# VH-VL binders against q9xwc2, part 8

Target 1, 164 residues: q9xwc2
Amino acid sequence: VTCDFKNELVSMNWNVKNNKIQIHFEHNNLTENRWTSIAFGDGPGMNNLESIIFSRREDNVITTNSGYTPKKKKVVVDDVSYVTVNDVQITGNKLKVTVSRPLGPAGPRNFSLDQCLNWMVVPGGSLSNGKFKKHHGKIFFIKDVCAAKCTAERIQRINSNKAL

## First folded at step 1 (VH-VL)

Design t07 (framework fv_tixagevimab)
Fold by ESMFold2-Fast, scan of step 1:
Structure t07 (fold): chain C 164 residues (1-164), chain A 120 residues (1-120), chain B 109 residues (1-109)
Amino acid sequence: as target 1 above (164 residues)
Amino acid sequence: QMQLVQSGPEVKKPGTSVKVSCKASGFTFTSSAVQWVRQARGQRLEWIGWIVIGSGDTNYAQKFQERVTITRDMSTSTAYMELSSLRSEDTAVYYCAAVNTYRSSGFDYWGQGTMVTVSS
Amino acid sequence: EIVLTQSPGTLSLSPGERATLSCRASQSVSSSYLAWYQQKPGQAPRLLIYDASSRATGIPDRFSGSGSGTDFTLTISRLEPEDFAVYYCQQYGSSPQYTFGQGTKVEIK
């Protein structure tokens, strides 16, 4: 079971409790006027990706939005985010954010994380005049994430095995 | 010109520690991750760990986790790898390498290597 | 941990010939996160190919990479004298544990 991901640029872990998923996400180089996102889809090359989008504006305000990508190079931000921000910190260029959302269907697209999906991290793109630019780095794929299995009980077992 | 320059060769006794430096010049140090890799004579390359320069976050190969510490000093654009409790089998050339996390997933820039010899 | 196995261990060829090097992974490498390096005696490795098929900056077009999943290939279409070296594959698909193959030596016949 996959309940975390880490590489040089990003790390994230997630857990499920009371039909909600909590995601802790860290980005080690989110500079001013840049955005990053976590995207969810049921196959590679999918155009319709559900997303959680983080941006650092020129005033150093971190914004978190729900959204989707109907075309690969375009991100569309929801008018009303259905993702709850539980904690946000930015120190230098390091973002640490904890968000939560319903595990089951949520938002205007009724998108559920209760199914096994491929997750993606888009490491960064530019913001210009308040617009999300289509330039982004290498996308990190986390295949076959069955998030519903990432309960506190299961995570405790995973941590015990890693410590050994 | 982008370069990584490592400290000179070391000869150490078993049980001691060695600290190898890797100084970056010419490229954006704060937007990089520095990798550490070693190679014993005639052996394969072996990944040790990485540090993300901007955040200081580290990750280590399980084999080295209890003996290795990777750090950086942003004011001097230098990364360090310290390996403790040295054994003769730690005799190897130690390399640092930098990764452009946005453009290339391979190790684009390499230091020249530091020979560490562990002998009594 | 993904184990990478390279074959052959040694490839003996003459200048002008084609070299084909194999790298097999014990598990599928996510998103073709596989690189190839060249190493000459006394030198640091040099990145040739990343993401299975993308040539690194400054690398001659005689070097090409292909493959996905568990089966990857490095091809040198026409060996030059400077190409006789040891070649390593590396996976970074199961971060944070990066692993290297044991190497293929391309030597002059």
Scores: ipSAE 0.007, ipTM 0.543, lowest interface PAE 10.7, mean pLDDT 83

Design t08 (framework fv_tixagevimab)
Fold by ESMFold2-Fast, scan of step 1:
Structure t08 (fold): chain C 164 residues (1-164), chain A 123 residues (1-123), chain B 109 residues (1-109)
Amino acid sequence: as target 1 above (164 residues)
Amino acid sequence: QMQLVQSGPEVKKPGTSVKVSCKASGFTFTESAVQWVRQARGQRLEWIGWIVVGSGNTNYAQKFQERVTITRDMSTSTAYMELSSLRSEDTAVYYCAADSYGSGEFYYYMDVWGQGTMVTVSS
Amino acid sequence: EIVLTQSPGTLSLSPGERATLSCRASQSVSSEYLAWYQQKPGQAPRLLIYGASSRATGIPDRFSGSGSGTDFTLTISRLEPEDFAVYYCQQYESSPPYTFGQGTKVEIK
């Protein structure tokens, strides 16, 4: 089972407790007027994706939005985010953020992470006049994330197996 | 790295079912998606469906929805495609193929292919 | 569904010549979702190009892909004897089903 992801640009881990999922996300190069996101879908396509979007504007304030991508090159941002920000820090260009949301159906689309899904990290796109630009770097894909299995007990067992 | 090996040729009568196996080697099978494609003699490749191995999640092309079932057995690293209510038009080579990935990269194309299984439906 | 039409159906060339193969889509396809495969008689298809222009691992640099929107091209800059085969384009932009073209046969002479 997969409960973490790391490469040269981003690092992410997630844990489930009390029917909520907590995601810790780090981005090493989130510059001014840029956004990055975590997206969820049940197929390899970029259609009908649920997302959590982090944006850095001119005042260095990090804004977290929930959203939806009906097609790869279109991002629709929810007016009211259903995602809770538990901690956020930006030091230089390094973002560290911890968010949580219900594991089951949540938000205006009743989207559940209780199902096994493909997760994606969109490493960056530009902001212009408050609008999200479709241009972004290489998308990182994490196949078949069954997040409901990422409980404290399961993660401890996975870490023990990795050590062997 | 992942390799896919398919079961041998099948000869079936109309109205019966065929089950083709696709055995993976390597430690990435549980993290992959196995796709099934067929090709009748002299015809184009035709997508049938897929299974995400870890979850067991499936998706089928509309044309095959009512007749195809894709499964997997993680203990043997094997995926299966079963096609029922066979007709002569189902005579084709059936391939399994997998998307590759590394360190979280996900490729939608098919870079690892089985050798193919000839299924003949006659008389 | 998106229909892919390849042309020509057959391309007769000699070793050393340049081959140019066309794939035309009935609807716009983002280049990152266009792949090319090579198939030799009795063998499974082999991935050559993905994302319209990226060579797959182990594919010689004489193979290149280009195009966007509805028009895509596979080019083989100088044909080697092992390059005479059938070539298929495939789109994987939308959610399944993923569609293939009907193929272009590259044959000697």
Scores: ipSAE 0.005, ipTM 0.484, lowest interface PAE 14.7, mean pLDDT 81

Design t09 (framework fv_tixagevimab)
Fold by ESMFold2-Fast, scan of step 1:
Structure t09 (fold): chain C 164 residues (1-164), chain A 119 residues (1-119), chain B 109 residues (1-109)
Amino acid sequence: as target 1 above (164 residues)
Amino acid sequence: QMQLVQSGPEVKKPGTSVKVSCKASGFTFSDSAVQWVRQARGQRLEWIGWIVVGSGETNYAQKFQERVTITRDMSTSTAYMELSSLRSEDTAVYYCAAEWELPYEFDYWGQGTMVTVSS
Amino acid sequence: EIVLTQSPGTLSLSPGERATLSCRASQSVSSNYLAWYQQKPGQAPRLLIYGASSRATGIPDRFSGSGSGTDFTLTISRLEPEDFAVYYCQQYGSSPSFTFGQGTKVEIK
């Protein structure tokens, strides 16, 4: 069971309780006028992906939006986010954010994370006149994430095995 | 009004056992995990063990493994910590703490139970 | 077991000053499962930070947590009178035992 991911640029972990999922996400180099996102889908392509998008504007305000990516590599932001921001910090270019959402169907697309999906971290793209531009860099794929299994019990067993 | 209410103070003789209760109200106990911690007067916090209520899975600190048993009763929304073969150095305030909304956010604590071990 | 070592043992500061408290683990704490608690005399501990950097519900934004792996820090940006207390770190990333550090006392200078 996969409940975390880390590389040089990003780190995240997720866990489930009371039919809610909490995701802690860190990005080591989110500069001004840039966005980054976490995306969820049944395939490795940029088609029909559900997403959580973090944007850093000139005033250093971090905005969190829910959204989706249709068939093309274009991010569409929901007018009203269904994702709750539990904590957000930006220090230099390092973003630390914790969000939560329902594990089951949620938002305007009735999208559920209570299914095994491929998760993606889109490292970032530019913001121009408040608009999201194409992402740059490699997308980090986390295959076959069955988030419902990321309970306290299973996370403890996983961590015990890693510590061995 | 979510809360944890612990059983009252205990005075025990060396060699006996004590069983402290921790009753949850105002939240879904079956989705919770409960940890037990003790503190002797003026001393540091010392972790005893943990139970995941839904599964009944427990983990105990090495120091207490041979003497402690943590259980729960889902019908009464109550967690229990039983410590056997009591010694004078077991004299401490014993606390339970539970998750409410999020995993590992132990933001609800009992008021503490004073256990005194003396003749 | 993972051993947590806190430093300094005592930190003497005045209200309005910044407090920086360290917690070092003997081996890597998985998934940043590290919490910080505040305890005042005669009271149960109060959760401040969990997951190394997530502020618990109702905790003022002057409290922040940082770090990963073996090195963790609790920062209080501007000490208020009510912040003078003992602070404990706890790891819950290793089974079978969650462990506490020995505490750092933040006292009035």
Scores: ipSAE 0.000, ipTM 0.528, lowest interface PAE 14.5, mean pLDDT 84

Design t10 (framework fv_tixagevimab)
Fold by ESMFold2-Fast, scan of step 1:
Structure t10 (fold): chain C 164 residues (1-164), chain A 120 residues (1-120), chain B 109 residues (1-109)
Amino acid sequence: as target 1 above (164 residues)
Amino acid sequence: QMQLVQSGPEVKKPGTSVKVSCKASGFTFTSYAVQWVRQARGQRLEWIGWIVVGSGDTNYAQKFQERVTITRDMSTSTAYMELSSLRSEDTAVYYCATDEGYTYDAFDIWGQGTMVTVSS
Amino acid sequence: EIVLTQSPGTLSLSPGERATLSCRASQSVSTSYLAWYQQKPGQAPRLLIYGASNRATGIPDRFSGSGSGTDFTLTISRLEPEDFAVYYCQQYGTSPLYTFGQGTKVEIK
């Protein structure tokens, strides 16, 4: 059961309570006029991705958007995000953000996270005049995320098994 | 840096089939689309179809639907395009191409091309 | 299928001159899904412009793309010797069908 991911650039953990998923995401190098995102899909080859996008603009404001990447098309940003921002901090170039959304179907596409999906972290892309430009660098895959199983009780069990 | 390397030239008789390979290297992400395009001498580029390597999903141009099969082998990072019932009009250079994920699905990486000659 | 028609068929120009190449679509094409490629004899095509106006990595700034709807243009501000080639436009987003124009040959005068 996978409920966290970490490398030198990004870290993420998620948990489920009362049919909501809460995601804590950190990015160690989100510079000015850059964006990063978390994406969800059925398989590593899919371009039909539901996403949560974080953007850092010139005024140091972090904007969170929900969005979707249709098959073979650039990201479509929702006019109104259905994702709730619970906490956001930017210190130097380090972003720490906590968001939540319904675990089940949500947003204009009725997309559900209560099924096992492959998740992705797109570590960065450029913003130009407030618009999203192509991403750069490696995309990080997190295979077979069955987020519904990431309850507080199960997370505690997982942590007990890792060490101690 | 991703690169695509195709199999060598083929000479075929009408009515036979040809299978062209396209091997990807330098790719660190396991999911991408491989496009197939051909070009007869002095003619325009003509799209044949694509495969999404991760899922195995394919899509074919209507003109080629009945004669083309595109497959992949993930263990060798190789895509294949097989064209059957060859005619002289199928004489062309066949290219594979892909998007590394940075150009919104434009074809930014190309194989070197495979010349297929169909003659009696 | 969407038909792309390029004009002129051939441009005969000298180094240092400006080249303007047109691509007309039979139906409206989103700017997000129009690309331009360069092809030299015996070589695979090279991506120049994607999304109608974005230069691909490593492409010199003398190349620019513009247009919307049914009319798109590739401009080369000052031709260099290596720019004499065939140029193709492509649409790739309104359907699974990808369509290429017939090409414009830019040749030395």
Scores: ipSAE 0.000, ipTM 0.488, lowest interface PAE 13.5, mean pLDDT 81

Design z01 (framework fv_zigakibart)
Fold by ESMFold2-Fast, scan of step 1:
Structure z01 (fold): chain C 164 residues (1-164), chain A 120 residues (1-120), chain B 107 residues (1-107)
Amino acid sequence: as target 1 above (164 residues)
Amino acid sequence: QVQLVQSGAEVKKPGASVKVSCKASGYTFTSYAMHWVRQAPGQGLEWMGYINPSGGSTKYNEKFKGKATMTSDTSASTAYMELSSLRSDDTAVYYCARDYYDSEGWFDPWGQGTTVTVSS
Amino acid sequence: DIVMTQSPSTLSASVGDRVTITCKASQDISNYVAWYQQKPGKAPKLLISDASNLETGVPSRFSGSGSGTEFTLTISSLQPDDFATYFCQQYDNLPYTFGQGTKLEIK
């Protein structure tokens, strides 16, 4: 059961409670006029992905949007975000954010995370004239995430077993 | 050190086929798409297409569909480009070049190039 | 296909000169432009991506600017090592296309 991911640039963990998923996401180098996202899909590419998008503009405000990527360089932001921001902070270039959304179908696309999917972290792209530009750098793939299994009880049991 | 090393120069007759190799080292081969670009003598650069080594999927410039075939061998970290039914105007230097995983964008690094001469 | 047109095709300059090379796209390509330097007998080398992002290890005398359909590569103080052919490339849409090249020659 995969309930976390970490490398030198990003770290993320998620858990499920009361039919909601909570995601804790950190990015160590989100500079101004840059975006990063968490994407979900059943394929390996950048097409038809459900997304949670974080943007940093000049005033240090972090904007969080639900959205989708129909094609590689197209980021479409939902008119009304269905993702709740529980906590957000930016210190220097380090972003720490906690979001939640329904585990089951949600948003204008009725997209559910109550299924095994490939998750992706798009490490960054530029913002220019208010537009999301093509990302640069390697996409981090987290294969076969069955998020519904990431309950607090299951995670606690895993941690207990690692201790001994 | 990230490197792309290509096979040596080839001299072919019209109608023959040529297969150019590009061996990658210093990075995870399956994490980056490999592009092919040719340059005729004294002329500009022409994009031919790319292959994603992780899945083997390809995209070709329409001009090269049915003429060029791109393949890869992940165990050898090597990409290949085969050009069939050679004509004199296929005389060029053929380059492989790396792009980031999603196969769209700018190229870094480039192989040293393989000169293909087609003459009767 | 998106056509990339460079000007001038050939440019003669002296060491220490400020040199500008222009690249025009046949349609709006936002900032999806890269610039390459090619020396005789060698592969192209990436200088700039996203119209203005200088590649690591490239001297600071090189800079790029532009958006939409007009892009410029500038060398603020030309050095002997800079005499080469320069190419712009769009990656907004397939097929990717290059400008015809600008040959920078010593005066």
Scores: ipSAE 0.006, ipTM 0.510, lowest interface PAE 10.2, mean pLDDT 85

Design z02 (framework fv_zigakibart)
Fold by ESMFold2-Fast, scan of step 1:
Structure z02 (fold): chain C 164 residues (1-164), chain A 121 residues (1-121), chain B 107 residues (1-107)
Amino acid sequence: as target 1 above (164 residues)
Amino acid sequence: QVQLVQSGAEVKKPGASVKVSCKASGYTFTDYYMHWVRQAPGQGLEWMGYINPNSGDTKYNEKFKGKATMTSDTSASTAYMELSSLRSDDTAVYYCAREGYDFLEYYFDYWGQGTTVTVSS
Amino acid sequence: DIVMTQSPSTLSASVGDRVTITCKASQSISSYVAWYQQKPGKAPKLLISAASSLQSGVPSRFSGSGSGTEFTLTISSLQPDDFATYFCQQSYSTPYTFGQGTKLEIK
């Protein structure tokens, strides 16, 4: 069962309780006028990705949006985000954010995370005139994430097995 | 329409330096990373590194650090790769290649014709 | 470094044959694999990106598949123009690495 991901640039962990998923996301180098996102979908080279997008503007305010990518080159931001921001901090260029959403179908596309999906972290791109420009750097893929299995009970059992 | 045109063949003596150019046309030069790949006679392909022409940022294969230097001239839409302290085992064909991209993928979509560098005494 | 291993190193085939070339990565690289064709004295040419995406202008007899650590390039009905050397390449992490190449030659 996969309930976390970490590399030199980003770290993320997630857990499920009461039919909600909570995601803790950190980015070590989110500079002004840049964005980063978490995306979800069914396979390699896919269109129609569901996304949670974090943007840092000039006033150091972090904006969280939900959105989707109907085609590989376009990001469409929802007018009203259906993702709840539980905590957000920016210290220097380090972002720490905690968000939650329903585990099952949610948002204007009725997209569910209560299924095994490929998750992606898009390291970032620039913002220009309020628009998202193409990302630079490699997308980090996390294959076959069955997030519904990331309950407190299962996470504890996984940690106990690793301690052996 | 998109073209990468490299400088001509070079014959150098051991200890010399060589600077290979790669002139881009048919697209916005600063929108795409430029990579360098070498191929020794009768051998496979070996990645040397890349330059981001928009920022000047470079990334080298550890094997070529201190040996290769990548630069670019945005006004001329030209990328450069300089090899210093040449040895006989630097004899190879050197290619520049543009890194194409989509939201979910990266690949070398256009290649220069190659520059043969021969190091002989 | 991620090591890319191709098999076979040399493949002899006849026009009309279905041929398959395999590429194995030393660790999981998702779908960050491209396939290139190189003819003698020429630069490599992109055939397939993201393991399975056919490049514009490349004949439909070429196809790619795979994810994780094992990838394949298939030519469904070999044509005379297809005798060349084929390379796989990973772009998952730096340094980018290539397979050693598969030389496809006339039987």
Scores: ipSAE 0.006, ipTM 0.531, lowest interface PAE 10.7, mean pLDDT 85

Design z03 (framework fv_zigakibart)
Fold by ESMFold2-Fast, scan of step 1:
Structure z03 (fold): chain C 164 residues (1-164), chain A 119 residues (1-119), chain B 107 residues (1-107)
Amino acid sequence: as target 1 above (164 residues)
Amino acid sequence: QVQLVQSGAEVKKPGASVKVSCKASGYTFTSYWMHWVRQAPGQGLEWMGYINPDSGGTKYNEKFKGKATMTSDTSASTAYMELSSLRSDDTAVYYCARSGDYEYAMDYWGQGTTVTVSS
Amino acid sequence: DIVMTQSPSTLSASVGDRVTITCKASQSISSWVAWYQQKPGKAPKLLISKASSLESGVPSRFSGSGSGTEFTLTISSLQPDDFATYFCQQYNSYPYTFGQGTKLEIK
């Protein structure tokens, strides 16, 4: 069961409690006028993806949006985010954010994370005149994430197994 | 125990507005969505929308956009639903209901508030 | 909007009978359907969520099944307390929609 992901640029972990999922996300190099996102979908493609988008503007304000990518180059941000920001910190270029959302159907597209899905981390893209531009760098794919299995009890068991 | 207690029956004239309250107790108010559902005489259940008390974010059934306004007061653990420009076809029982601990089905319901619009 | 159609609209049965109520969605809703029981003058009560998950405190004679577009609620051995109106509801897509209801009455 996959409940975390880490590489040189990003780190994230998630857990489920009371039918809610909490995601802790860190990005080591989110510079001014850049965005990064976590996306969820059936395939590795960039179509029909549910997304959580983090943007850093010139005033160092971090904006969190829920959104949807119907086509590879189109990002549609929701007028009202259904994702709750529990904590957000930016120190230098290092972003640390904790968000939560319902595990089951949520948001304007009624998208559920209670299914096994492929998750994606889009490491970054630029913002120009407030517009989202094509991402830069390789997308990180996390295959077959069955987030509902990431309970505190199961995460403890996974950690125990890593000892070998 | 989880309880949702709604305000009492209202009789209004056409063109007036009405604000129904739903007071929650027995759980963490900000941890669950609050839905509003109405049931007109001789008709079935109709979903109006929900509010997330944690964020204040709302989702409306398009049929009720510009007609219903959902708000919440976290300090009072109370959700509100206001209907404006009342017409006779707004006569119904209005329910608040919490999204449950499983799959966001509505697991706990208020007792209902009867709103009668008569001239 | 997803249209939820229940059949039958009225069902007459006797205590001890096995009764089945069907709910059909106009498009696929996976397993995102709930079943509610409503008695006259009362608020609806959740019986089943995610097509087949029995709500805590609901008698085991109630069961749900189905996926995609066709769902059923079954009461294996009808009790006097079960005469009520039953509603299915999809929560796959906005707006959430209910079936028209099935009134279960004494034969």
Scores: ipSAE 0.000, ipTM 0.485, lowest interface PAE 16.5, mean pLDDT 84

Design z04 (framework fv_zigakibart)
Fold by ESMFold2-Fast, scan of step 1:
Formats: C-alpha cells, structure tokens, sequence
Structure z04 (fold): chain C 164 residues (1-164), chain A 120 residues (1-120), chain B 107 residues (1-107)
C-alpha cells in the first residue's frame, strides 16, 4: 500500500482516521507568485481532476484552495474551499502544509478519495494577475493510491517491517 | 513502445468525405490528447485541432470548424479525423500527434502521415 | 492568432559548422515553444520542448534558448544527419501555430 511519496522537489504522506484523510505536503522551491497542486483522477492526463491547490501570492501568504481541472490548461477554483488547513509554514522557498478533508464524497462535485485513484503532484506554475498559468516541469505520478488503506495501524506495520 | 499508426493514402473526388484513422499502442490511450496537423505539398505545418479520448471533448482551429470532425474509439485505441466536402486545397499529408502531458506541452510522438489527394 | 516567424527560411552550411535558427512570436509566449526536425517524406520529430528542454535520445549538439518573443535553436557542430527542415511551434494559446520552417541545406 502506498501512503507516501518523496523526490528531490516534493514530499507528501497521508493517513486516514475517523473517515478523514490528512495530507502532509512539502515543496522545496515554491517562490513568490507561484502555485503547486495535488490532483486526483483516472490517468496521467489532465482531464476531470479533483485538486488541492497551494498558491504563494505577493504578500507571501499561502492560500489553499480546492478545485478541479475539467480539461488541460484549465483550473477551476472553488469559491469556498472544502479542504481544511491544519498547519502551514513557509521558510524561504520551502512550503510545509498539512491539510485534511473527508475521505468520502465532499465538495461541490461530491468527489471521494475512498477509492483507488491515480494521484499527481503538479510541481509548479506561475500566477499572473491572480490567474493560474500553465505549469512548468515534470508532473509526478503516484499510480493506484488506495488512500483508505493508509490507517495509522497499517502505516505502523509498514514502518515496523521496514525497520526489521 | 509507443506507436501511432495511420491509415493508408486516399484519393478522393471533390465533394467527397475522407476519414483518416490513427491507431495508438504502447500507452494508456485515454491519458493523452490526440492532435491533428496537416501539411500541404511544399508548405508548413497547420494545427487542425485535438480530441481528448477520455472525455471525447474536442477543440478545433476555427478554419476547420464544420469541415473536420474528430472522434475516438477507446476500445480500439483509435482516433479519427473526418474531412467533409473535399476541395482540391484539402490535398495534404495529415498527421496525428500525441500531446505528452500538461508539463512543457509538446507533440512527442507522431503518426507516419496519411496522404489525401483530391483530384477530379 | 500568434504568428511564428522563422529566420532564415533557408540556410546553407557545412559539416562542423555552428548553426543558429531564430523563431519570433508576434506576442509574448513565455517558454511555451517546441522545436521539431522533419526529413523529406517523414513525420516531424520532437527535439526540444519548453524552449530549452532537450528530448531523450536527441544529440547534445542541439540546444534551445529564449523566452518571451525570441527563441533560438542551435546546432553546435553540424553533422550530415542534421540536414532537414526545422519548425518551431508555440503552445501558449489556441490555435497552436508553427513557424514556416527553416530548410537546412548542405553547402
């Protein structure tokens, strides 16, 4: 079972408790007037993706939005985010953020993470006059994430077996 | 390996229609956009439009709206481009091309091309 | 529509030469430029994406640079296999548009 992802630019881990999923996300180079996102969907394509979007705007405030990408190059941001920000820190260009949302259906699209999906990390794109511009850089794909299996008990078993 | 294999050359009379196919293999067909590009003899490349095989949504260059129709068959991993009311200036090589991903966007794999000749 | 203008339209060069092809956009397109090589009777082949990202399997003698409205493709030491037509493409805005092409000929 896959409950974490890490490379040179980003790292994330997730866990499920009480029908909620908590995601811890780090980005090592989120500069001013840039965005990054986590997306969920059915392929490596950029169509009909549910998203959590992090933006660093001109006053260095980190904004977290829920949203979706109906098709390539299009990002639609929800007027009211259904994702809860539990903690957020920006130190230099390093973002550390922890968010939570219901594991089951949530938000305007009733999108559920209680299903096996392909997850994506979009490493970054520019913001111009408040608009989300096309990203630059490789999208990181995490295939077949069955997030409901990432309970604290199961994660501890994985870590204990690895330590042996 | 990734391959895009197009249908063979076509010779049509003015007023006829032609349907060009592009069969994909070696990747998840519904994960990538398929674009169509034509090249008239001795001329440059002209973008016609794309189809998203996952949703079936299309985007056309205004010049080809009402003239070209793009469709796909996910069970056969095949994209189609139909051109109606053919005129002599539709004589060209027609290419399908895969849009790799929404990161630096580019056409990484191309079909070999289908020559369409419109002759009376 | 964004117009992509390549210069020169034809270029004669010798093996071992450094060759530069320029592509100018009628408006700012950031780094949303790709370069393709096309040999007679063949489909175009992607060389460079995002103005400067060399594609896997493409020889290191090829490089791209530029942002905004002016972009260049450089071949540092021309090889016999490089005589072909080269096209730039903008991928910033629809409709997607190509330059008219630069034909690289043996001198």
Amino acid sequence: as target 1 above (164 residues)
Amino acid sequence: QVQLVQSGAEVKKPGASVKVSCKASGYTFTGYYMHWVRQAPGQGLEWMGYINPSGGDTKYNEKFKGKATMTSDTSASTAYMELSSLRSDDTAVYYCARDELWFGEYFDYWGQGTTVTVSS
Amino acid sequence: DIVMTQSPSTLSASVGDRVTITCKASQGISSYVAWYQQKPGKAPKLLISAASTLQSGVPSRFSGSGSGTEFTLTISSLQPDDFATYFCQQLDSYPLTFGQGTKLEIK
Scores: ipSAE 0.007, ipTM 0.500, lowest interface PAE 11.8, mean pLDDT 85

Design z05 (framework fv_zigakibart)
Fold by ESMFold2-Fast, scan of step 1:
Structure z05 (fold): chain C 164 residues (1-164), chain A 121 residues (1-121), chain B 107 residues (1-107)
Amino acid sequence: as target 1 above (164 residues)
Amino acid sequence: QVQLVQSGAEVKKPGASVKVSCKASGYTFTEYYMHWVRQAPGQGLEWMGYINAGSGDTKYNEKFKGKATMTSDTSASTAYMELSSLRSDDTAVYYCARGYEDSSGYYLDYWGQGTTVTVSS
Amino acid sequence: DIVMTQSPSTLSASVGDRVTITCKASQDISSWVAWYQQKPGKAPKLLISAASSLQSGVPSRFSGSGSGTEFTLTISSLQPDDFATYFCQQADSFPYTFGQGTKLEIK
C-alpha cells in the first residue's frame, strides 16, 4: 500500500482516521511568488484533476486553496477552500504543511479520495500578479493510491513487516 | 547537455536474461521518469514501462509484467531494464528515454542511442 | 489499449512539397498525442507534444493539429533532412501506444 512519497525536493505522507484524510507535505525549495500543489485524479496529466494548492507570496504568507483542472485546462481555484490547514510553517525556502479533508465526497465537485486514484505533486509554478502560471517543471506521479487503506494500524503493520 | 548512454549490444540464447543500462547526465536524475521502449527489426515502437527515478516506483505495460524489471541507482544516475526468459521475439533495439510530465501529459524528450538485443538459436 | 492508426504507411514526396501524415485514435484522447521523427539507425526525436506544441529546436515548417480522435502532422515545405519515419504516440492512457509509422521517402 502506498502511504508516502519522498524525493530530493518534496516529501509527503498521508493517513486516514475517522473518515478524514490527513496529508503532511514538505517542499524544500518553495521560493517567493511560487506555488506548488497536490492533485488527484485519473490519467497521466492535468485532466479533470482535484487539487490542493499552496502559494507563497512575497510577504511569506502561505495560502492554501482547493481547486480543479477541467480537461487539461488551466487550474481553477475555489472561492472558498474546503480543505483544513492544521499546521503550516515556512523556514527559509522549506515549506512544512499539514492539511486535512473528508475522505469521502467533499467540496463543490463532491470529489472523493475514498477511491484508488493517481496522485500528482506539481513541485513548482510561478505566481505573476497573483495569477497561477503554468508549471514548466517535472510532475511527480504516484499511481494507484488507495488512501483509505492508509490507517495508522495498517501503516504500523507494514512497518513491522519491513523490520522482519 | 542532457545525455543518455546505454550499454552495448548483447547476443543471448533463448531462456537467458539480459540487463540493459542507461546512464544519465546533464540533469537531476531523480526529478524525471525513465521510460523503456523497444523496437523489433523493421517494426514500430512498443512502450514497456517507466520508473520514477526519485521514488523507484514503476509502471509496466501489462505485456511486460513478470518479464521486464526496471530499477535505478540514484548514486550512479543509472537506470536498468532486465528481461528474463528471453525468446526469439524479444530480439529488438531497446531504448531508454527521459519522460517529462506537464499539463499536456508525458512526452519522451531525450533518448538513449539504443541497445540491440539479439536472441538466437 | 488505445490503438493508434497512421496513414499513409509510406509517402513519396519531393523537396518543397507540403506533406501531411494522419493519426487516428480508437477512442477520444483529447490532445494527448506526441509526434516523433526517426532516421535509420538512430533513436526517435520528439517533434511535437500535446498535439500542437512544437519542441525547442524543431524547425517551424513542422506543425501539428487535431483533437479527440484525429490528428495530423504537417511539413509545410519538405527539406532533404525530413526524409525519415514518423510516429504518433498517445499519452492519454497506459499503456502508451504508438502508431505503426509513416515512412517518408524521396519521390
Scores: ipSAE 0.006, ipTM 0.509, lowest interface PAE 11.6, mean pLDDT 84

